# Ledger of designs, part 138: VH-VL binders against q9h9l3

Target 1, 176 residues: q9h9l3
Amino acid sequence: PRKMVAIDCEMVGTGPKGHVSSLARCSIVNYNGDVLYDEYILPPCHIVDYRTRWSGIRKQHMVNATPFKIARGQILKILTGKIVVGHAIHNDFKALQYFHPKSLTRDTSHIPPLNRKADCPENATMSLKHLTKKLLNRDIQVGKSGHSSVEDAQATMELYKLVEVEWEEHLARNPP
Key: E = the ipSAE of ESMFold2; O = the ipSAE of OpenDDE; V2 = 0.75 times the mean of E and O plus 0.25 times the DockQ between their complexes.

## First folded at step 7 (VH-VL)

Design w73 (framework fv_nivolumab)
Fold by ESMFold2-Fast, scan of step 7:
Structure w73 (fold): chain C 176 residues (1-176), chain A 124 residues (1-124), chain B 107 residues (1-107)
Amino acid sequence: as target 1 above (176 residues)
Amino acid sequence: QVQLVESGGGVVQPGRSLRLDCKASGFTFSDYGMHWVRQAPGKGLEWVAVISYDGSNKYYADSVKGRFTISRDNSKNTLFLQMNSLRAEDTAVYYCAKEGYYQSSAYLRYFDYWGQGTLVTVSS
Amino acid sequence: EIVLTQSPATLSLSPGERATLSCRASQSVDEYLAWYQQKPGQAPRLLIYDASNRATGIPARFSGSGSGTDFTLTISSLEPEDFAVYYCQQYDNWPLTFGQGTKVEIK
């Protein structure tokens, strides 16, 4: 029985015209939705675009933020050897500059049975907001002040739990 | 500089097949979802199909489902649309289009870059 | 399917005038709405994304506003190059849909 956690990251824009996504916040929750990690993270590069509408990150959050290298070490200690659940999780792993084994990765944006339960197209990549509304009758990512990565990670874990038995059986028969 | 260049358009008879290619440059192609959008002569824009960054998820407009197949080759920075069982109503300029950014579990499926388009004419 | 209705179908205005274009959604799309400009023989060009954010290189005279079901594109003072067709697009839900377009033409 491997331990399972859910992750969600917030990114800010760095590089030319702010087109590079750099890690600026990370939240990790356990199977029951309890917060294991939640820190603002200082990118090593100049922030061009805070993307505040989506990220919720403002200049003041960077003042006491954990430097990227230190935060990355802390996060990887939590993720290593565990089943990690996320939504479009490849973006979180890219921002962390981290490779997590496919066999231990669960992406709620790529689980056809989950879309089927939501009465959504099985092969379309659905947003976390839409799946959470359809399956949990809960509105997340509400308002104009940015998203809560804690809220997103908690919703992601709850969504995975709806298909966990079915999907783990599928993966056991069809290893990635 | 981001560029998307479509090719493969032409005149075909109803019931036949045609393949469109879209060559991408100036960005990391394998990081973004890609779309096909079409526009019939003198009419508005119609979304056709999407493919995820890794090619694992594909979804189609009801009007083309079962006839069109979207695919990609990330090693060649190329997006494809295989069009089978073509009908007169498929006559349109076909654009490939790049998704915006992914941000905090939100997919931003506005199109920040478009190709120049390639004309497909289905006539008997 | 979310239907986007643009109004008016055609705006006949002179250079220097303010243009106000409406886009209404059949159900809430939050702020997942973009605006595009299309000139004859050209591909559409992104103007506004996330309802109110100007795309890179788009002049300050273009602004977007609105949330939920009611959205507006404003051109504060029309330049000759602004006479074109304008489309709104929602990306809140599948399938992705566009409005039918508003043509801004010289009076």
Scores: ipSAE 0.667, ipTM 0.884, lowest interface PAE 2.1, mean pLDDT 91

Design w74 (framework fv_nivolumab)
Fold by ESMFold2-Fast, scan of step 7:
Structure w74 (fold): chain C 176 residues (1-176), chain A 124 residues (1-124), chain B 107 residues (1-107)
Amino acid sequence: as target 1 above (176 residues)
Amino acid sequence: QVQLVESGGGVVQPGRSLRLDCKASGFTFSDYGMHWVRQAPGKGLEWVAVISYDGSNKYYADSVKGRFTISRDNSKNTLFLQMNSLRAEDTAVYYCAKEGYYQSSAYLRYFDYWGQGTLVTVSS
Amino acid sequence: EIVLTQSPATLSLSPGERATLSCRASQSVDSYLAWYQQKPGQAPRLLIYDASNRATGIPARFSGSGSGTDFTLTISSLEPEDFAVYYCQQYDDWPLTFGQGTKVEIK
């Protein structure tokens, strides 16, 4: 068992013209890809834009969704003290209004050896979809009805495992 | 109100260097990737370079790789493009452009805001 | 590199007419496609993103459709201010690429 989890969040648009990203779903999986948490989350502000094409969130999902404050507490209990893996994870932490130590954070959108294995430029930020296709030969985020944060979190963990030994050694020599 | 203002353009001889600045306001600059896009006189748009929100990732079009360097200073809300070894074919109006938002593990790299552009002319 | 081919190169129409602009990708870009309008001496202006989403402040006469490799920008009834050059752009893969443009000019 690893002290490591992967996270993926879905956001909806709140605030003026829906330009603020507010948490509306969070999925967390363990090292083996088993779901530890997956809940729809009710933002404290009015939802202006569900961003359904990407988020998969619809009005009906909000009817009995977990209030933000309660969901945040549950999520932070799972994340605290663990190595947290994500893709462009700063966006998830911002939506959670949470600071996770950089030393315990792994962002699969910024791991040069992962891009190298995918035959991609080391410094380009590749989408989760492209890295998963190139390295795992699997199509994710298929269709037009929104993405699955569970699927994205699982893919993210599997991608990290491909470079885990190499990257952990790098981080031990070059602390963040 | 979101604004992007470029500066630093001018006339330079081939082989010389020039630095472009882009001052951002009206949004949280440090949250977004930023790009440079150019347009040669009478021609279409060509993507040039990108820099991630924190400056850690940078990527370039093959035509400028090794000659141009993109950078940013989040404390000053400013984006830069250092252009070295300039060639006649680099003559263009240079636009700085802001990415769309990040959503559901997807980067939406359409450009919701553009600067007014700054002209760079490379001639002998 | 994903190549975007726009057609026609030039569209000569009168105000009130419908304009239909095509953008074809050399490989699938899913729905990661945007459309821009550019007038002489001005920066491009975002019209449509994610293939079919109208940007804030863009009139309802502009609409986008398509997915995969075939995309269309439609202007239901041309206004005088709509005569401009239109570009499509894909953001599914690096490098980001634009089409060569379609000029919509007054007949």
Scores: ipSAE 0.596, ipTM 0.865, lowest interface PAE 2.4, mean pLDDT 91

Design w75 (framework fv_nivolumab)
Fold by ESMFold2-Fast, scan of step 7:
Structure w75 (fold): chain C 176 residues (1-176), chain A 124 residues (1-124), chain B 107 residues (1-107)
Amino acid sequence: as target 1 above (176 residues)
Amino acid sequence: QVQLVESGGGVVQPGRSLRLDCKASGFTFSDYGMHWVRQAPGKGLEWVAVISYDGSNKYYADSVKGRFTISRDNSKNTLFLQMNSLRAEDTAVYYCAKEGYYQSSAYLRYFDYWGQGTLVTVSS
Amino acid sequence: EIVLTQSPATLSLSPGERATLSCRASQSVDSYLAWYQQKPGQAPRLLIYDASNRATGIPARFSGSGSGTDFTLTISSLEPEDFAVYYCQQYDEWPLTFGQGTKVEIK
């Protein structure tokens, strides 16, 4: 069996009016929820909007942050050849400027059985917060001082584990 | 410059169909979820439907479920709303609307850009 | 569904006065709340998102506050162009819902 990790990234706003999402933190956890990687990352472009309410990122976090190119290399070394779990993971891969094989990607925002267990519409895209509350009886993203990408990655892995057997069987019969 | 332009509205009899189009420009259309929001004459705003960035997930307001179909063509930067079995209560200005950005495992479904709207009148 | 109740329904004020608009949710929406301005014959315009963040190009006289179930939009000193209908919107739960609107009209 391939090794499985979960990822969650924080973005800051760059470009015109801060509308471009650039990677500023990445957390990766293993199957058991242990942290494999957690670093602040310095975007190559000027940061216009720290989006601190959601990202938890402030100017002080950027002082000794790992430059994007170096962080990207470290992250891709961890992800390559593994099953990568995330929530709306397309956004994380876009921020990393990386294309992970669809056959090795698991997106907890697009798994109908997970929504079904949560008593949610199968084809609606539910937030990580709602799925975690409904299925794990746990409140995440509670504070107004920003989210924890470690907490989000851990919750994402635990959510996937609830449907892992069923979903892996589905994917084996219906390859992407 | 971000722009959303709706078309396809008009006057139609109950039970008939209309298709609304929304042409997007000025942003990477394939990165964002898109919504339809309507407003009956003299009334407030009502959310109608959503489609995910890749078209794989769709969700509808109970009032239109089973009658309306949302779809998109990312190669043409176009959002669609197929409206079947139209009722008088569907009379409204229909707006296409763009989601805010995705941030920190949160979908921020406020609408940073709206189209100008297209009027649909269902009358017998 | 989450019901948003806006008050007052109509607010009659003169230019230069302070406007305070309320939006109350039937259950907590945390900070997943936006405010829009709509003028007759026009599409809504985003003013505030995430309860308190001003959208690009929105004047500093507009501010949002609150969390959970009780939210406020404040216009510190009304300009002639501010007379419009204002809507709040929650995006914490499906379906997405809007308040009924508050009309800010010239006295």
Scores: ipSAE 0.612, ipTM 0.873, lowest interface PAE 2.3, mean pLDDT 91

Design w76 (framework fv_nivolumab; at its last look DockQ between E and O 0.78; V2 from the best seeds 0.00; counts 0 for: pae E 2.9 > 2)
Fold by OpenDDE, look of step 8:
Structure w76 (fold): chain C 176 residues (1-176), chain A 124 residues (1-124), chain B 107 residues (1-107)
Amino acid sequence: as target 1 above (176 residues)
Amino acid sequence: QVQLVESGGGVVQPGRSLRLDCKASGFTFSDYGMHWVRQAPGKGLEWVAVISYDGSNKYYADSVKGRFTISRDNSKNTLFLQMNSLRAEDTAVYYCAKEGYYQSSAYLRYFDYWGQGTLVTVSS
Amino acid sequence: EIVLTQSPATLSLSPGERATLSCRASQSVDSYLAWYQQKPGQAPRLLIYDASNRATGIPARFSGSGSGTDFTLTISSLEPEDFAVYYCQQYDYWPLTFGQGTKVEIK
C-alpha cells in the first residue's frame, strides 16, 4: 500500500491589492498524524495582507522564514510518490506552484460519502471546521489567533480515515 | 479592473423559463467560485446559488432548488443561471457575485465584486 | 439557517456624526461576517470582510468589529455619500444569509 500524507498550507496576500495568495506556512503529517514538515515560508513578493485572523501569520514569523524556492523543494521531496490528502487541496497545490497527480490526490472537500456521513448536503463544499466538529466531535480553528496548519492537516487525515475504505474502492472502480 | 456584466433579464409569464448570463473580466475566472444573489423590489438581498471554481460542485437555496441550474464556461469567462418554472416571487434584480479569496481549509464566501444586476419580472 | 438581525432598522443622522450599526446572528458565525453598502439603483459594495477587514478602497472611517454573534459596523464621521442601506452577511453556514438591512438616512 502506498504511503499517505496530509498537507495544509497557510497563505498571505501579495500583489498590488493583496489578492494573490502566496504560501507562508506549510504543514505535512503522516498517516498517524506525526508532523513531517512544518515551516514558515517567505514569499518572493512583498506581503500586503498577512490575513492573520485566518492564516495565523504575523510579521515576526517571516523574519526567519524559509525562502519559497527552498521550501518548495523540501515539500515536493516529501510529497513525491505519496497519496496526498488535503481539504480544498487545489489551493495548496496552487500556492506551491505544484500539481500532484490526480490519481494520488485525495480532497476531503470533494468526497460525497464524507458529507453524507456528516449529514451535510453531498453537493455542498463544507469547511474542514464543520466536518471535524460533526464527525470527530472536535473543535478546530477556534479563537482569533488564526488557524494551525498542523492541526488542520491532522484533522484532514482523520476525516479521510473515516471513509478511506469506501472511497478507495470507489476510486478503484472509477479512476480519475 | 474586475468587471461582472449580467444579461438576459426581462418580463416573462409564470411557468416560463429564462437564462441569465454573467460575463466576467479582470481576474482569473477559473480560480473562483461564483454566486447568484437576488433582490426583490424594495426588499433585501437573498442568496440563490453557488458554483465551484471548476463547476464540479453546485448548491442552491431551497427557494429555487429543482427549478434553477447554475453553470459556467471557464473558457468563455461566463456564469449562467437557467431559471425554469418561474414564479411571481422570483421577480427580482439578479446579481452575479465573485467569491472572495480562498484559504487552504476554509472558503471565504463573501462577495468582493458584484455585477450591475439584471431585472427579472415574472407576471401574468 | 442562520438569521441575521440588524438594528436599528433606520438610523437618522447628520453629516459629521458617528454611526453605529448592529448585526446579531442567531448562533455563532465566528468571524465569517461581511458588511455591504448599497445605494439606490446600485449593486451592493463590499465594505468589510472577515468581521473587521476593510475591503480595498474603503475609507478609514469605516470599521467593523465583533465575533461570534454580535457585530458592529462603525462610521466614525458620516460623509454625505455614506447615506445608504447597509447589509451584513454570514458565510459560516449554508445557506448564505443576509441581514434585513439598516437604512442610514440624513436627519
Scores: ipSAE 0.501, ipTM 0.851, lowest interface PAE 1.5, mean pLDDT 94
Fold by ESMFold2-Fast, scan of step 7:
Structure w76 (fold): chain C 176 residues (1-176), chain A 124 residues (1-124), chain B 107 residues (1-107)
Amino acid sequence: as target 1 above (176 residues)
Amino acid sequence: QVQLVESGGGVVQPGRSLRLDCKASGFTFSDYGMHWVRQAPGKGLEWVAVISYDGSNKYYADSVKGRFTISRDNSKNTLFLQMNSLRAEDTAVYYCAKEGYYQSSAYLRYFDYWGQGTLVTVSS
Amino acid sequence: EIVLTQSPATLSLSPGERATLSCRASQSVDSYLAWYQQKPGQAPRLLIYDASNRATGIPARFSGSGSGTDFTLTISSLEPEDFAVYYCQQYDYWPLTFGQGTKVEIK
């Protein structure tokens, strides 16, 4: 059995008009939901938009934040060789400027059996918030002060565990 | 610099088919979900369909489900809408629209860029 | 499906006046709400996203507020180019839905 972790990142807006999504926080949890990594990360570029409503990031979090290059090295050491679970995980990998093998990647926003269990259209991309409420009867991302990447990573792992046996069998039969 | 250009609209009889294309430029097309939104003459906006960044997930408005098929070719930066079994009520200007940015574990499906639209007229 | 109700249907004002447009959702959409401006013969233009964030290039006279079910778009002082139709849109639930529009016209 390969080790499995779940990841969730927060981004801030950098570059022209704040349109570039730059990594500003990353949380990684293990199979049981224990935190393996949770750091604020300083982008190499000027932050134009903190996107605080969603990210929960404010100027004070950037003080003493880990520089991007250092954080990236730490994160990649944790992810390499493991099955990595995330929700809309391709954006997390983009923010990390990292390629993770598709065979070891699990995206809870693209697992038809998970949507089916939630009584949602199988091929629609559902939000983590709605899947967690429907399947775990738990409210996440509450309030207006931003989301917790730890909470999101934990919920993502729990959601994956609901379909793990079925989905791993599917992937063994239909390799990416 | 971001541009979305629709094509393929025209006049077609009820029951026929038509394909719309939307050519994208000025952004990394393969990173974003794409949508079709239509507007009947003198009416408001109606969401039609969505396709995920990689083409693996698709969803449709009930009014077009089973008749319309959304698809994309990321190598050509092109979005498609195949419209079958067209009805008079499908007469509208069809816009392709780009999703906003992803934030945390949330997709933000507001439309920061729209094409000019292409008119589809279904008439006898 | 989430129904968005915009009011008033038509708002008749003069340049320089304040415009206040309402959008009410049939159930909470948190802050997943956008506002668009549309002029005749043109595609819609994004004004506000995430209920209150002004899109790039949009003048400071445009502001959005609200959360849950009640949202407001405010234009502090109307310019001639602001006379247009305005739509709200929610993106918290499938299917994505738009309000029916508010037309801001010259008095």
Scores: ipSAE 0.723, ipTM 0.899, lowest interface PAE 1.6, mean pLDDT 92
Fold by ESMFold2, look of step 8:
Structure w76 (fold): chain C 176 residues (1-176), chain A 124 residues (1-124), chain B 107 residues (1-107)
Amino acid sequence: as target 1 above (176 residues)
Amino acid sequence: QVQLVESGGGVVQPGRSLRLDCKASGFTFSDYGMHWVRQAPGKGLEWVAVISYDGSNKYYADSVKGRFTISRDNSKNTLFLQMNSLRAEDTAVYYCAKEGYYQSSAYLRYFDYWGQGTLVTVSS
Amino acid sequence: EIVLTQSPATLSLSPGERATLSCRASQSVDSYLAWYQQKPGQAPRLLIYDASNRATGIPARFSGSGSGTDFTLTISSLEPEDFAVYYCQQYDYWPLTFGQGTKVEIK
């Protein structure tokens, strides 16, 4: 009976050559897909590359964005004590400068039963886009205007539900 | 600067084993997935294997599945390829390759840095 | 497995000419395509990622275009150092695959 949320983040490039990934948007949804948090976030350092084709982040989004430290505090309050679902979720946690307990973390990019259900190789890290198309018959991340972290978080939660019973039982028998 | 240095190549007989090492520097090794890519003499490039940033997930080309094992030691910034039951067709230059910048999606599987490669020759 | 077919196999051109290299995928790979340059005895060098984004340090004469199944690498005015083999690579599907290369050589 522990509460679950799904998270997705969008990053921009900071640091030398824009290769550091810094948080610029975060969306959190509950089990039913309702939005609990969705904010543009201002990184504490200069943005070198907005990465807009992937992030959907543009200069105007940063004008009234919530400063990183404040946003991080808000986000961590929501995540604490909950099972957090994501796709390649370690990147989201690194952008948040946070590490959630592994026993409470679910990563849809690394769940062999989910890959098997999609007729994909069990050991490959599959994209959210392809898993969503194969298993939910939905197209996400359409066009060149960037990803929606709300859409991606919602898709991630729905994917997890497909294997939730099996995977939660597996983790109970095989604690991380 | 980013550097990837492969070692462990050489001449071996068919059926024998060899381990390749790749020492990484100039970036946070534990943030990135790492790959092996090979190139047979006079031929094109063939992807061989990938390992996730923390080593928890591995995937292989069909041509090497069951014979090769990719691994990493993040405390030593080192990527490994254990090659067992080697065949003549495994003769190639083996490159260590780094994925590009990380993002929330897993779509950063182009290789922004490559090592200079190490030659493996399997001959009887 | 996604097959990438590069054409032509060989481009024989003079310095200053425009080179146009084609890469066709057996099914859509969206924009998840990279281009590499390889000179004899050297490792590949990343030129383009995400179909059209130049990698850091790559001269502006290199450009990429396309999406879905049809992709093009263009070298607007060949320099002597551009004579090499060029490979495309898709990263939308497993396994990751490369084209067989286009050799750009001096006429």
Scores: ipSAE 0.542, ipTM 0.847, lowest interface PAE 2.9, mean pLDDT 91
ESMFold2 (binder alone), look of step 8: mean pLDDT 93; pTM 0.950

Design w77 (framework fv_nivolumab)
Fold by ESMFold2-Fast, scan of step 7:
Structure w77 (fold): chain C 176 residues (1-176), chain A 124 residues (1-124), chain B 107 residues (1-107)
Amino acid sequence: as target 1 above (176 residues)
Amino acid sequence: QVQLVESGGGVVQPGRSLRLDCKASGFTFSDYGMHWVRQAPGKGLEWVAVISYDGSNKYYADSVKGRFTISRDNSKNTLFLQMNSLRAEDTAVYYCAKEGYYQSSAYLRYFDYWGQGTLVTVSS
Amino acid sequence: EIVLTQSPATLSLSPGERATLSCRASQSVDSYLAWYQQKPGQAPRLLIYDASNRAEGIPARFSGSGSGTDFTLTISSLEPEDFAVYYCQQYDNWPLTFGQGTKVEIK
């Protein structure tokens, strides 16, 4: 009944010594993995560290990037009222400076049945790369040029679909 | 300036309990997973335990499972390690350590900041 | 668990010489490998993360390389303050593991 989307964000380092994580790209996909949003986002603060190894973001991507306030409005319009799936999604919401209701949030790094299917410790937080390889037999986040937030969002939705029925039943019995 | 300050170490007899505290400052404590790492005198580093940013997930090295409990209080920026049923082989300097920055669904569990450590000596 | 083997156990060199330290993993850790420096009585200090990224404030003489199972830490020209123990650490899989350490000592 409720629409579901998956999100993945990329952050760059701002503030003293680049220690603050600021939103610099966001990708959102629908239940079938189709891209609903994918934009580079210009932080309001000076970028100290592009963190290119993981973010895939370079100075060139900031030239035509959408300013943070505008991108935030666009993204929140897509997320509001939907079930939002992510991996370690707390960090994405923080970078967006956004509160999403826990009852509508699904974090694939915090679903014990998913770890169980992957033959991993149920209470350990596993990386998206590891879960995707074990459960979908797919390699993501390959190479040294940084991650694709589209690829990560798509993988995250597919992982959630593996446990969707049992996890939604669990949440109905044990509301967050 | 990021700081992690451990306390609670001391000399304790085998079979007894001790609690270690780690006070964090200079970063948003509630955003990061936190770890305990120990080092026996004259030996190398051994990972002990991890706790997720919100305290919901915890995982332990096999050597301490069932005896140690990691916890955190995000309102006080404090990490804890409750050590029960202590053994001589638990004698070590215990460090609290902060995870690296989260990036694009990647958990970066290298340790960018460490406390100075607190010595726990288990002797009879 | 993933075992990290560091070699040599001890490296005896003089200031100004190049130091090359090896870390070998029992299975692939991709690039999820960090290097730490530890001086007597002190906590470890992060030098390199993700195999080759230099941590903040770390001098350019320190560099890391490698991927998969074979990793190297290089100190291009040893300074007096570089004589210490160096540890590698993998964070690809649980449990997190460290190498046994390489002691770089003055000759």
Scores: ipSAE 0.562, ipTM 0.852, lowest interface PAE 2.6, mean pLDDT 91

Design w78 (framework fv_nivolumab)
Fold by ESMFold2-Fast, scan of step 7:
Structure w78 (fold): chain C 176 residues (1-176), chain A 124 residues (1-124), chain B 107 residues (1-107)
Amino acid sequence: as target 1 above (176 residues)
Amino acid sequence: QVQLVESGGGVVQPGRSLRLDCKASGFTFSDYGMHWVRQAPGKGLEWVAVISYDGSNKYYADSVKGRFTISRDNSKNTLFLQMNSLRAEDTAVYYCAKEGYYQSSAYLRYFDYWGQGTLVTVSS
Amino acid sequence: EIVLTQSPATLSLSPGERATLSCRASQSVDSYLAWYQQKPGQAPRLLIYDASNEATGIPARFSGSGSGTDFTLTISSLEPEDFAVYYCQQYDNWPLTFGQGTKVEIK
């Protein structure tokens, strides 16, 4: 019934000493892994630290980037009313300055059955990279050029699909 | 500026309990995972426990599992470590440590800020 | 668990010399490796994260390199305040682990 999407965001450092995380890229994929949205986003504040090792963002990407307020509006139109899957998704929502209902949020870093399938402690917060390697036999986030938020969103959706039936049943019995 | 201040250390007998507190300021405490790391006198660093940003996930080193409990109160910017059934080998300086930045579905569990540490001595 | 082995255990050098510290992991940790400096009676201080990124406020003489299982911390020219114990730490997998430390001491 409800449509489901997966999201992954990249952040750059703004504010004093680059300690504030500001949205600088967002990728959204549908249930089948098709890209619905993928844009570089210009923060309203001066970028102090591109965090390129992780974000993959360089100064050149900001030249044609969508301003934050416009990108936010586009992203929220896609997310509203849908089940949104992410990994450590609270950080993505914070960067978007957006509240998504807990009943429609799925965080693959906090699903005990997923950890169990990966032969990991149920209560430990595992990285997307580790879960993807263990359960999908796929290496993501490789190299020094930064992460692909498209790759991360696609991997996140595939991981959720492995536990979707049992986790949706659990949530129906134990609503958040 | 970021500051972590530990308290609660002291001298206790084997088998007793002790609670450590860590008061955080200068950052949004509720956004970060927090850890306890200890160091026995004259020895190296040993990771002890972690708690997720919202308190829903907790994980412990095998050496303390079943005896120590990590918790947090985000409304008070405070991290706790409840230490039960203390043993001589738990004698150490205990540090409160903050996780680094989260990026692109990757938890960066390096420790960008540490408290000054609080000494726990289990003796006699 | 992932074991980190640091070498040498002790490095005896004079101010102005280059220091090269090694950290070897028992299995790949990709680039999820940090380096800390600790002086007697003080908490550890972050120097390097993600194998090669300098922490805020760290002098340019400190650099990190490596990936997978072999990592190096280099201090290009030792200053008096650099004589301390250095630890590597991996955060690729649970439990988080530290190396045993390398002590950099005055000759």
Scores: ipSAE 0.625, ipTM 0.871, lowest interface PAE 2.3, mean pLDDT 91

